# VH-VL binders against Oxysterol-binding protein-related protein 5 (OSBPL5), part 14

Target 1, 118 residues: Oxysterol-binding protein-related protein 5 (OSBPL5), of Homo sapiens (Human) (q9h0x9r126to243)
Amino acid sequence: VVIMADSLKIRGTLKSWTKLWCVLKPGVLLIYKTPKVGQWVGTVLLHCCELIERPSKKDGFCFKLFHPLDQSVWAVKGPKGESVGSITQPLPSSYLIFRAASESDGRCWLDALELALR
Key: E = the ipSAE of ESMFold2; O = the ipSAE of OpenDDE; V2 = 0.75 times the mean of E and O plus 0.25 times the DockQ between their complexes.

## First folded at step 6 (VH-VL; framework fv_tislelizumab)

Design c2 (from c1 with heavy chain Y99P; at its last look DockQ between E and O 0.82; V2 from the best seeds 0.00; counts 0 for: pae E 3.7 > 2)
Fold by OpenDDE, look of step 6:
Structure c2 (fold): chain C 118 residues (1-118), chain A 118 residues (1-118), chain B 107 residues (1-107)
Amino acid sequence: as target 1 above (118 residues)
Amino acid sequence: QVQLQESGPGLVKPSETLSLTCTVSGGSISSYYVHWIRQPPGKGLEWIGVIYFTGRTYYNPSLKSRVTISKDTSKNQVSLKLSSVTAADTAVYYCARHPGSKYYFDYWGQGTTVTVSS
Amino acid sequence: DIVMTQSPDSLAVSLGERATINCKSSQSVSNYVAWYQQKPGQPPKLLINWASTRESGVPDRFSGSGYGTDFTLTISSLQAEDVAVYYCQQYYSTPLTFGQGTKLEIK
C-alpha cells in the first residue's frame, strides 16, 4: 500500500539537489528517477531511520532521514530484486536530506513519514 | 470510490457549539487528508481546517480559536466543532479530501446547511 | 494570507462564444492553483489543477493557464451546461484561500 507518492528534491553528497520520485510505503521509502516503473534509484529502510525537520527559508521546506548510528539507511535489493539502482548523483549512505516544493507539500511528507515510522 | 457525507444539526443557537460529522466510505480516513470548508449563503468558500494522518490539525487563523477537528478511525468519521457561533457562521459546511500532498479537493461531500438563529 | 481576486464578478457570454475568467494572487503561488465549477445546490467540482491540468472527464473546452500571480480559466465555446459560479483556489500555502467567485451566465 502506498502512503504517499510525489516528487522531492534530494541533496547529494556534492550538495546539489536532484528531483526524484519518492514512494512511501510501510517500512520503506522507494526512490525513482521518474514515476515510471523501471528507474529505481534506491530503497530507504525506515525502521532504522529517524526524522527531523530542517527549517530553511532559503531552500524551502526541508527534512532529514538519518540513521542514529551513522549506518547505511539503504536496502541492498530493490523492490523487484534489483541489485543496482539507476545512476544518479552520489547520495549519502547514512542520511538523506529532502526538500519539498512548498510548505504544504513538506507538512504532508512529514506527517506521512511520521506515520510510516510508527 | 471514496465518498464523503456531512451530517449534524441544521439549527444552532447563538453562543452554542456547532458539531458536524463527516462520514467517509469507500476508503479509510487514515489514508486521507480531510478538510472542512464552508460557504455562507450567496458567498464564496472559506477553508476551515484539515486533519492529517497522524491526527495533527491545521486551522484557518481566522477561526483557530473556535475550531476543533478530530477523527474516529473506528467509525471512519471526521468531526468539526465550532464554538461560540454567531449568525456569521451560518453556511453550508462541506468536508472534502485532497489527493496526495496537494491541497486541492477532488472529492466533496454534498454539504450540510447550518443556520445559526435564536 | 494569500488573497485570490477574481475578475469579473459576473460574466454574460453568448452560447458558442469564449468565456474568460481571471484570477490574481496577492503573491506568487507558482502553479499551485485549482479551478472549480459550482452549480446551485451542489458542492464545487474540480475542473483544473496545477493551473492548467484538466481533471478526468472535464470537457476540453475548459482550459487553464498562468503561473505566479496571474491565472486564467477559459471556456472556448460556452455551452448551456456551463452556467455556474467558478472559483479559483491556491494551495501553495495555508490557509488555503479561494477567489470570491465569478458568476457565468448566458447572454
Scores: ipSAE 0.820, ipTM 0.929, lowest interface PAE 0.5, mean pLDDT 95
Fold by ESMFold2, look of step 6:
Structure c2 (fold): chain C 118 residues (1-118), chain A 118 residues (1-118), chain B 107 residues (1-107)
Amino acid sequence: as target 1 above (118 residues)
Amino acid sequence: QVQLQESGPGLVKPSETLSLTCTVSGGSISSYYVHWIRQPPGKGLEWIGVIYFTGRTYYNPSLKSRVTISKDTSKNQVSLKLSSVTAADTAVYYCARHPGSKYYFDYWGQGTTVTVSS
Amino acid sequence: DIVMTQSPDSLAVSLGERATINCKSSQSVSNYVAWYQQKPGQPPKLLINWASTRESGVPDRFSGSGYGTDFTLTISSLQAEDVAVYYCQQYYSTPLTFGQGTKLEIK
């Protein structure tokens, strides 16, 4: 049921990007540290999110996934029942900013995310 | 495995609309990003456009005013329409697809030759 | 638009010798380059993706290299069946663009 999986650069309020492995399934975006089978970082619940393209001066393609009411986008448990993820990285509770390495990658991700949002 | 097959009229009159169909077998078009690419006789390849999972389309700016790509999920088909054709639109037309979010084309149709002539 | 410029336009190489085809992009495309082989009357066939990754079923005499703006396709020992036109393609941004092609012939 995996719609798409690839690395994306992710940030929040800090201006530095972290490269994370993203696995997209209907309704959720799973985030891991490594491409193979990694330490679970967090799971974004897509049903409560909105998605917009975000202009950037940097190369690549940026978009934002956010809760319109500024509430948490994160699931409490991981896919294997993890009760505490590796989301101690400085990522906000209510949004994430993503950068795909190229425009073509970014367009595919936006399309796939729109599908996964239902 | 995945196969693509183009079909449509081989001869089209100037100023009319060229209409082609790409039939996909070995998979559902609901899970593919299908592109159209053309090659004038003895010339190189020109990308026409793409249709995404959601039905979103992106076109080559050189053709965008005249091109429409659409899909029919029930027939597992992707269609190309190119309006107001001239002799310059004479070419072999290919449909192709790529894996995931990366736009290199691992599957191509056999191609269909379209001649624009009075 | 990103312009992909191949050199040479035509190349004649003796059987068993090395053939080298170059491709230059008008701006950086990272390693987002593919190479295709096209024989008469056939669609292009994918040989290389990610500038250097050989597609499954492609003989190991084909290799690709490069990053940024300069890319190379090499056939280490030319065989008769390798007579074709070869195209590079960038997939960094739309519109997707191809090189003008390099015709490879036996000398």
Scores: ipSAE 0.286, ipTM 0.761, lowest interface PAE 3.7, mean pLDDT 87
ESMFold2 (binder alone), look of step 6: mean pLDDT 91; pTM 0.935

Design c3 (from c1 with heavy chain I29F; at its last look DockQ between E and O 0.88; V2 from the best seeds 0.00; counts 0 for: pae E 4.5 > 2)
Fold by ESMFold2, look of step 6:
Structure c3 (fold): chain C 118 residues (1-118), chain A 118 residues (1-118), chain B 107 residues (1-107)
Amino acid sequence: as target 1 above (118 residues)
Amino acid sequence: QVQLQESGPGLVKPSETLSLTCTVSGGSFSSYYVHWIRQPPGKGLEWIGVIYFTGRTYYNPSLKSRVTISKDTSKNQVSLKLSSVTAADTAVYYCARHYGSKYYFDYWGQGTTVTVSS
Amino acid sequence: DIVMTQSPDSLAVSLGERATINCKSSQSVSNYVAWYQQKPGQPPKLLINWASTRESGVPDRFSGSGYGTDFTLTISSLQAEDVAVYYCQQYYSTPLTFGQGTKLEIK
């Protein structure tokens, strides 16, 4: 069951944003390059994550998913059995920073993620 | 097909509390964000607030001190309470919904007229 | 609050002619704009989302355009059934806000 799906800008330690397609299901956040290409980037295991809002720029809305003990947040296999090692979009192992395009979008994402984390 | 139906008293005395109910049917209640919007006679539309499926609420700052939106998921109902009403609160009250994170309203209730008069 | 200002407040257009309604936001709302049609005794009906995307079942004579702060609803070849009040709405940020409305009449 898909709770929410949309494009979000994602980054790690580098300050360069990459626009990726995010699909939220209970317990997981699936990340793809685009919805129409369907190339799997990774799956975040939400049970190990915490979620915080990040104050930032005038435009959009930022939040962070992270492992509080700095461990990996990633599933080892994709939904079609893809290996994590086949991912061409290297992202940090323990956290991701997200930017929604608007404040209203971002608040909906926080609401849905808080539910999916529980 | 999604249906929204407002109900409640059509007449409310000044200084009392206006209380309305929106019944949501024809879809998964957990997938809807329900909004209240009102329209005074012959005037434009005013957004009152929203309740998220987690129960979080956001209110129009112009009304925030007098407004409570709540839900009863077992009855698929969303309630609006507006305290200390005056003649300025006379309006048609609508509930409306959107799916996902985008706050444009593809489904509206028929509306219920509330008159504040002694 | 993001103010949405429509122009004109009222307009009269001959049958078969083009009607143009403008909406300006007080700050950028990207393409987070919807347009609604409202007839007496009815709730608003969604016509356009994302500034320019027509809702299913809305006739092709309705089109929307704009990005940022300036938005336009156009009705090509006005028909009698298009007599209504039209509202723009931003959904970039809360509180959600609507334009004051534009009454469209037939000359």
Scores: ipSAE 0.233, ipTM 0.757, lowest interface PAE 4.5, mean pLDDT 86
Fold by OpenDDE, look of step 6:
Structure c3 (fold): chain C 118 residues (1-118), chain A 118 residues (1-118), chain B 107 residues (1-107)
Amino acid sequence: as target 1 above (118 residues)
Amino acid sequence: QVQLQESGPGLVKPSETLSLTCTVSGGSFSSYYVHWIRQPPGKGLEWIGVIYFTGRTYYNPSLKSRVTISKDTSKNQVSLKLSSVTAADTAVYYCARHYGSKYYFDYWGQGTTVTVSS
Amino acid sequence: DIVMTQSPDSLAVSLGERATINCKSSQSVSNYVAWYQQKPGQPPKLLINWASTRESGVPDRFSGSGYGTDFTLTISSLQAEDVAVYYCQQYYSTPLTFGQGTKLEIK
């Protein structure tokens, strides 16, 4: 069951933003390079995450998923049993900062994530 | 195919509360965002508000003080209440849905006419 | 609120001729614009999303363009069934807002 699917910009450890395809399912957030299945980047485990809205210095709407104990939010394997994700810019281990393209996009993602975190 | 249908009294007295119900069928109710939109006779469209997955609501500031949107997931229904109505609230009332995070409306109800008159 | 202003308010075009409807937003909405067609007694019908993407089943003669604050709906060759009121809508931010509508008739 897919709750939400759309492109989001994710901030890497080098402070750059990368547009990635995000698929929200119960308990997990799947991240892909593109909407095409097979380019899996990583899986965020939502059971260990908290969600906060962040002020944005850029155009768009920002929010943050983070582990409250600063532990890894990532699954060790992908949805098809992948052990290595597709190469992208380095992403933080214990948190992810997202940017939606608009307020409306961002609010829907916050709502969807809130639902998924229940 | 997704279907939306508005229902409620077609006549409301001034100062009373307008109550409408939108019944959604033909799809997964919990995966849609349902909006209310109205159109006064011979005029354009006015967005009233939306209810999110979590039950959170957002309203048009012009109507916020008088509007309440709620949902009953067990019945696949979304309700609209507009208090303290006047002649200016006479309109065709539509419920419409958007899918995902983009707030454009691909499915509409047929609309229900509400006349405010003594 | 983001104000959407359409022009003209009414338009008469001969059959087979091009019809052009403009929509301006009070601030940039990127490409977060939809166009609707509404015929009497019916709800609005979605024609275009993302300023320029036709919905499934919409004839090729309908096209949308624009980015930022200026948007255009074009009917390349007007057909009799195209007589309707057309609305632009921004979905960049809430509250969602519509243009005031353009009534398209046959000349």
Scores: ipSAE 0.777, ipTM 0.920, lowest interface PAE 0.6, mean pLDDT 94
ESMFold2 (binder alone), look of step 6: mean pLDDT 90; pTM 0.932

Design c4 (from c1 with light chain W50Y Y92W; at its last look DockQ between E and O 0.90; V2 from the best seeds 0.00; counts 0 for: pae E 3.3 > 2)
Fold by OpenDDE, look of step 6:
Structure c4 (fold): chain C 118 residues (1-118), chain A 118 residues (1-118), chain B 107 residues (1-107)
Amino acid sequence: as target 1 above (118 residues)
Amino acid sequence: QVQLQESGPGLVKPSETLSLTCTVSGGSISSYYVHWIRQPPGKGLEWIGVIYFTGRTYYNPSLKSRVTISKDTSKNQVSLKLSSVTAADTAVYYCARHYGSKYYFDYWGQGTTVTVSS
Amino acid sequence: DIVMTQSPDSLAVSLGERATINCKSSQSVSNYVAWYQQKPGQPPKLLINYASTRESGVPDRFSGSGYGTDFTLTISSLQAEDVAVYYCQQYWSTPLTFGQGTKLEIK
């Protein structure tokens, strides 16, 4: 069951933003390069994450998923048993910062994530 | 196929509370964002508000003080209450949904006419 | 609030001719614009999203364009069934707002 699916910009460790396709399911956030299945980037395990809205509007509507103990938020395997994700810019291990294109987009993602984290 | 249907009294007296219900079939309201939109006779469309997955609501500031939107997931229904109605609240009232994070409406109810008159 | 202003308010076009409806937003809404067709006694029908993406089942004579503050709905060859009121809508931010509508008739 897909709760939410859309493109979000994700900030890499080099502080660059990359537009990636995000699919929210119960317990997991799947990240792809494109909406087409087969370009899996990574899977975020939501059971170990907390969610916070970032107040800065400089880069749009932002929010952050993070591990409260600074441990990895990533699954070791993809949804099809993949062991290696598609190459993208380096992403943080213990957190991810997202940017939605608009406030309305961001509010929906926050709502969906809040639901998924319950 | 997803279907929305508005229901409620077609006549409301001034100063009373307008109460409408949107019944959704062919899908779960837990997967959609349900909006209320109204259209006065011979006029354009006015967005009233939306209810999110978590039950959070956002209203048009022009109506915020008088509007309450709620939902009953067990009945797959969304409700609208508009208090202290006047003749200006006479309109066709629609419930509509958007899927995902984009606030455009692909499915609408047929609308229900509400007349405010003494 | 973001104000959406359509022009003209009413338009009469001969069958087979091009119909053009404009919509201006009071501030930039990127491409977060939808167009709707409404016939008497019916709810609005979604035609275009993201300013230029035609909804499934919508005839190819309907097209949308624009970005930022200026948007256009075009019917390349007007058909009798196209008589309706058309609305633009921004979904960039809340409150969601619609244009005042354009009544399209056959000349």
Scores: ipSAE 0.847, ipTM 0.938, lowest interface PAE 0.5, mean pLDDT 95
Fold by ESMFold2, look of step 6:
Structure c4 (fold): chain C 118 residues (1-118), chain A 118 residues (1-118), chain B 107 residues (1-107)
Amino acid sequence: as target 1 above (118 residues)
Amino acid sequence: QVQLQESGPGLVKPSETLSLTCTVSGGSISSYYVHWIRQPPGKGLEWIGVIYFTGRTYYNPSLKSRVTISKDTSKNQVSLKLSSVTAADTAVYYCARHYGSKYYFDYWGQGTTVTVSS
Amino acid sequence: DIVMTQSPDSLAVSLGERATINCKSSQSVSNYVAWYQQKPGQPPKLLINYASTRESGVPDRFSGSGYGTDFTLTISSLQAEDVAVYYCQQYWSTPLTFGQGTKLEIK
């Protein structure tokens, strides 16, 4: 059951944004490099996450998923049993920062993520 | 095939509450965002508001104090209430949907005419 | 609120000729513009999303262009069935706003 799927720009500790394909399901956010040939990057376990809006004058509508105790948010294996995700850009273990294309996109993503965190 | 159908009284007295229902068929409101939009006679389109999956609502600031949008997922229905109506609220009322995170409306109901008159 | 201003308010175009409708936003909306056609007695029909992407089933004589604040809907060869009012809409931020409409007539 897919709640929402779209490309989002994702960042960690580095200032550069990476465009990744995000597929939201209840309890998980699946992250791939591309929608057509799914190179699995990682799966965020939403039950251990908190969600916070991070608006910025420079980056627009941003939001953050993070573990409140600074522990890993990542599933150990992918949806097809993959044990190694794509490594084109290393992402932090305990959080991700997302940028929506617009404020209206961001409101939809926040709403969908709030539902999926339940 | 998704279809939207507005229903409610065509005549409402001044100072009373306008109450409309949007019934969705051929799809589920759990997969779409439903909006209300109105068009006064001979005039353009005015966005009223939207209800999100979590039940959060966003309203046009021009109407916010008088508008309530709610949903009943079990009946696949979205309701609009507009309080303290005047002749200025006479319009065709549409429900419309968007899918995903982009707020353009691919499906519209046929509209229902509401006249505010003594 | 982002104001969408269409021009002209009305135009008449001979069959087979080009019709051009302009829409300007009061601030940048990127390419987050949709165009709708509304025929008398009908709800609006989506023609264009993302400023230039034609919806399925929309004739290829309809095209859209623009980015930022200036947007254009073009009908390359007007047909009788294209008589309608046309609206632009921004979906960059809420409240969602529409242009005031452009009435297209056959000359």
Scores: ipSAE 0.356, ipTM 0.787, lowest interface PAE 3.3, mean pLDDT 88
ESMFold2 (binder alone), look of step 6: mean pLDDT 91; pTM 0.935

Design c5 (from c1 with heavy chain F53W S101T; at its last look DockQ between E and O 0.83; V2 from the best seeds 0.00; counts 0 for: pae E 6.4 > 2)
Fold by OpenDDE, look of step 6:
Structure c5 (fold): chain C 118 residues (1-118), chain A 118 residues (1-118), chain B 107 residues (1-107)
Amino acid sequence: as target 1 above (118 residues)
Amino acid sequence: QVQLQESGPGLVKPSETLSLTCTVSGGSISSYYVHWIRQPPGKGLEWIGVIYWTGRTYYNPSLKSRVTISKDTSKNQVSLKLSSVTAADTAVYYCARHYGTKYYFDYWGQGTTVTVSS
Amino acid sequence: DIVMTQSPDSLAVSLGERATINCKSSQSVSNYVAWYQQKPGQPPKLLINWASTRESGVPDRFSGSGYGTDFTLTISSLQAEDVAVYYCQQYYSTPLTFGQGTKLEIK
């Protein structure tokens, strides 16, 4: 069951932003290069995450998923049993910073994630 | 097919509280976002507010002090309350939904006319 | 609040001719604009989303364009059933706002 799906920009360890397709399902956030299934980047385990809104210096709306103990938020395998995700810029291990294209987009994501984290 | 239907009293006295209910069928309010929009006679459209899945609400600042939106998931209903009404609140009231993160409205109720008069 | 201003307020166009309705936003809304058609006694009907994408079932004669602050709804060949009030709407940020509407009639 897909709760929400949309494009978000994610900040890499080099502080650059990459637009990625994000799919929220119960307990997990799946990240893809594109909406086309098969280009899986990674899976965030939501049970170990906390969510905060972040002020943004850029256009859009920012929020952060993070592990409160600075441990990895990533699943070991993808939804189809993949062991290696598609290559993107390096992403942080213990947190992810997202930027939605608009306030409206961002608030919907916050709402959905907040519900998923309950 | 998703359907929305507004219901409530068509006549409200000045200073009283307007109460309306939006009943959704053919879909779950837990999968959509339900908004209230009104249209005074012969005038344009005014967005009133929205209720999120978490129960968080966002209102038009012009009405914020008088508006309360709530939901009953067991009944698949969303409610609108507008307090201290005046003649200026006479309008056709619509509930409408948006799907996902984008706040455009693909499904509308037929609207219900509310007249404020002594 | 983001103000959406339509022009003109009213428009009379002959059958088969082009009708053009403009919408300006007080600040950039990217392409987060929708257009609606409303006929008497009916709720608004969604025509265009993302400034230029037609909804399913909407005739090809309807088109939308624009980005940033200037948007346009065009009916390439006006039909009798197109008589209605048209509204633009931004969904970039809350509060959501609509244009004041453009009444389209047959000349």
Scores: ipSAE 0.858, ipTM 0.939, lowest interface PAE 0.5, mean pLDDT 95
Fold by ESMFold2, look of step 6:
Structure c5 (fold): chain C 118 residues (1-118), chain A 118 residues (1-118), chain B 107 residues (1-107)
Amino acid sequence: as target 1 above (118 residues)
Amino acid sequence: QVQLQESGPGLVKPSETLSLTCTVSGGSISSYYVHWIRQPPGKGLEWIGVIYWTGRTYYNPSLKSRVTISKDTSKNQVSLKLSSVTAADTAVYYCARHYGTKYYFDYWGQGTTVTVSS
Amino acid sequence: DIVMTQSPDSLAVSLGERATINCKSSQSVSNYVAWYQQKPGQPPKLLINWASTRESGVPDRFSGSGYGTDFTLTISSLQAEDVAVYYCQQYYSTPLTFGQGTKLEIK
């Protein structure tokens, strides 16, 4: 059951944005490199996350998903049994910062994620 | 297969409150975003506002002081109230929806005509 | 507010000929543009999303193009059922805004 899917710019401790394909399902956010090939990057376990809007000086709309106790937000295996063999992007273990291309995109994501977080 | 249908009084007196209902069938309003859009006779389209999955609303600044959008998930209904109406509020009123983050409308109701006159 | 300006306000095109409708935004909207067809007494019908992607069931004769501020809807071979008013819409930011419409007739 896919609630929402779109590209979002994502960063962590490295302050450069990477555009990744995000697929929201109940309880999880699946992250892929591109929508066409579906190469799995990681799965965020939403039950352990908090969500906060993050004001930004840049265009678009920013928000953050994070573990309040600074623990990992990632599932250990992908939806097709993929294992993390090597890091494709250096994303932190306990949080992600997202930027949607527009305010309307970002508010939709924030609303959908708030539902998915229960 | 989902469909949208607007309903409400076709005639409203000046200074009163216009009240319309959008009824969803074949699906649930908790599954998508519902917008209100109006069209004066023989004129173009004006976006009124949106209600999000969580119940948050966002309104056209030109109407924000007079408009309220709400929903009743148990009845699969979204309502529009526009206060202090004038002849300028005479229009066909549509409810419309989109999936995901992109605000282009793949489903529209048939529209309901509201005339503001004495 | 982002203003969407269509040109022309109306046009008449011979059956089987090409019709071209332009839409210009007052500021960049990337490719966040949709096109709608509206026939009398009916709600708008989505034709094009993402400036150039046809909605399912829309004939191949409809095509869209553009990026940034200048957008075009083209009907490559006009059919009788294409008589309608056409609207562009930006969905980059709120408030969502539509062009004023272009009335298409056969002549």
Scores: ipSAE 0.045, ipTM 0.690, lowest interface PAE 6.4, mean pLDDT 85
ESMFold2 (binder alone), look of step 6: mean pLDDT 89; pTM 0.926

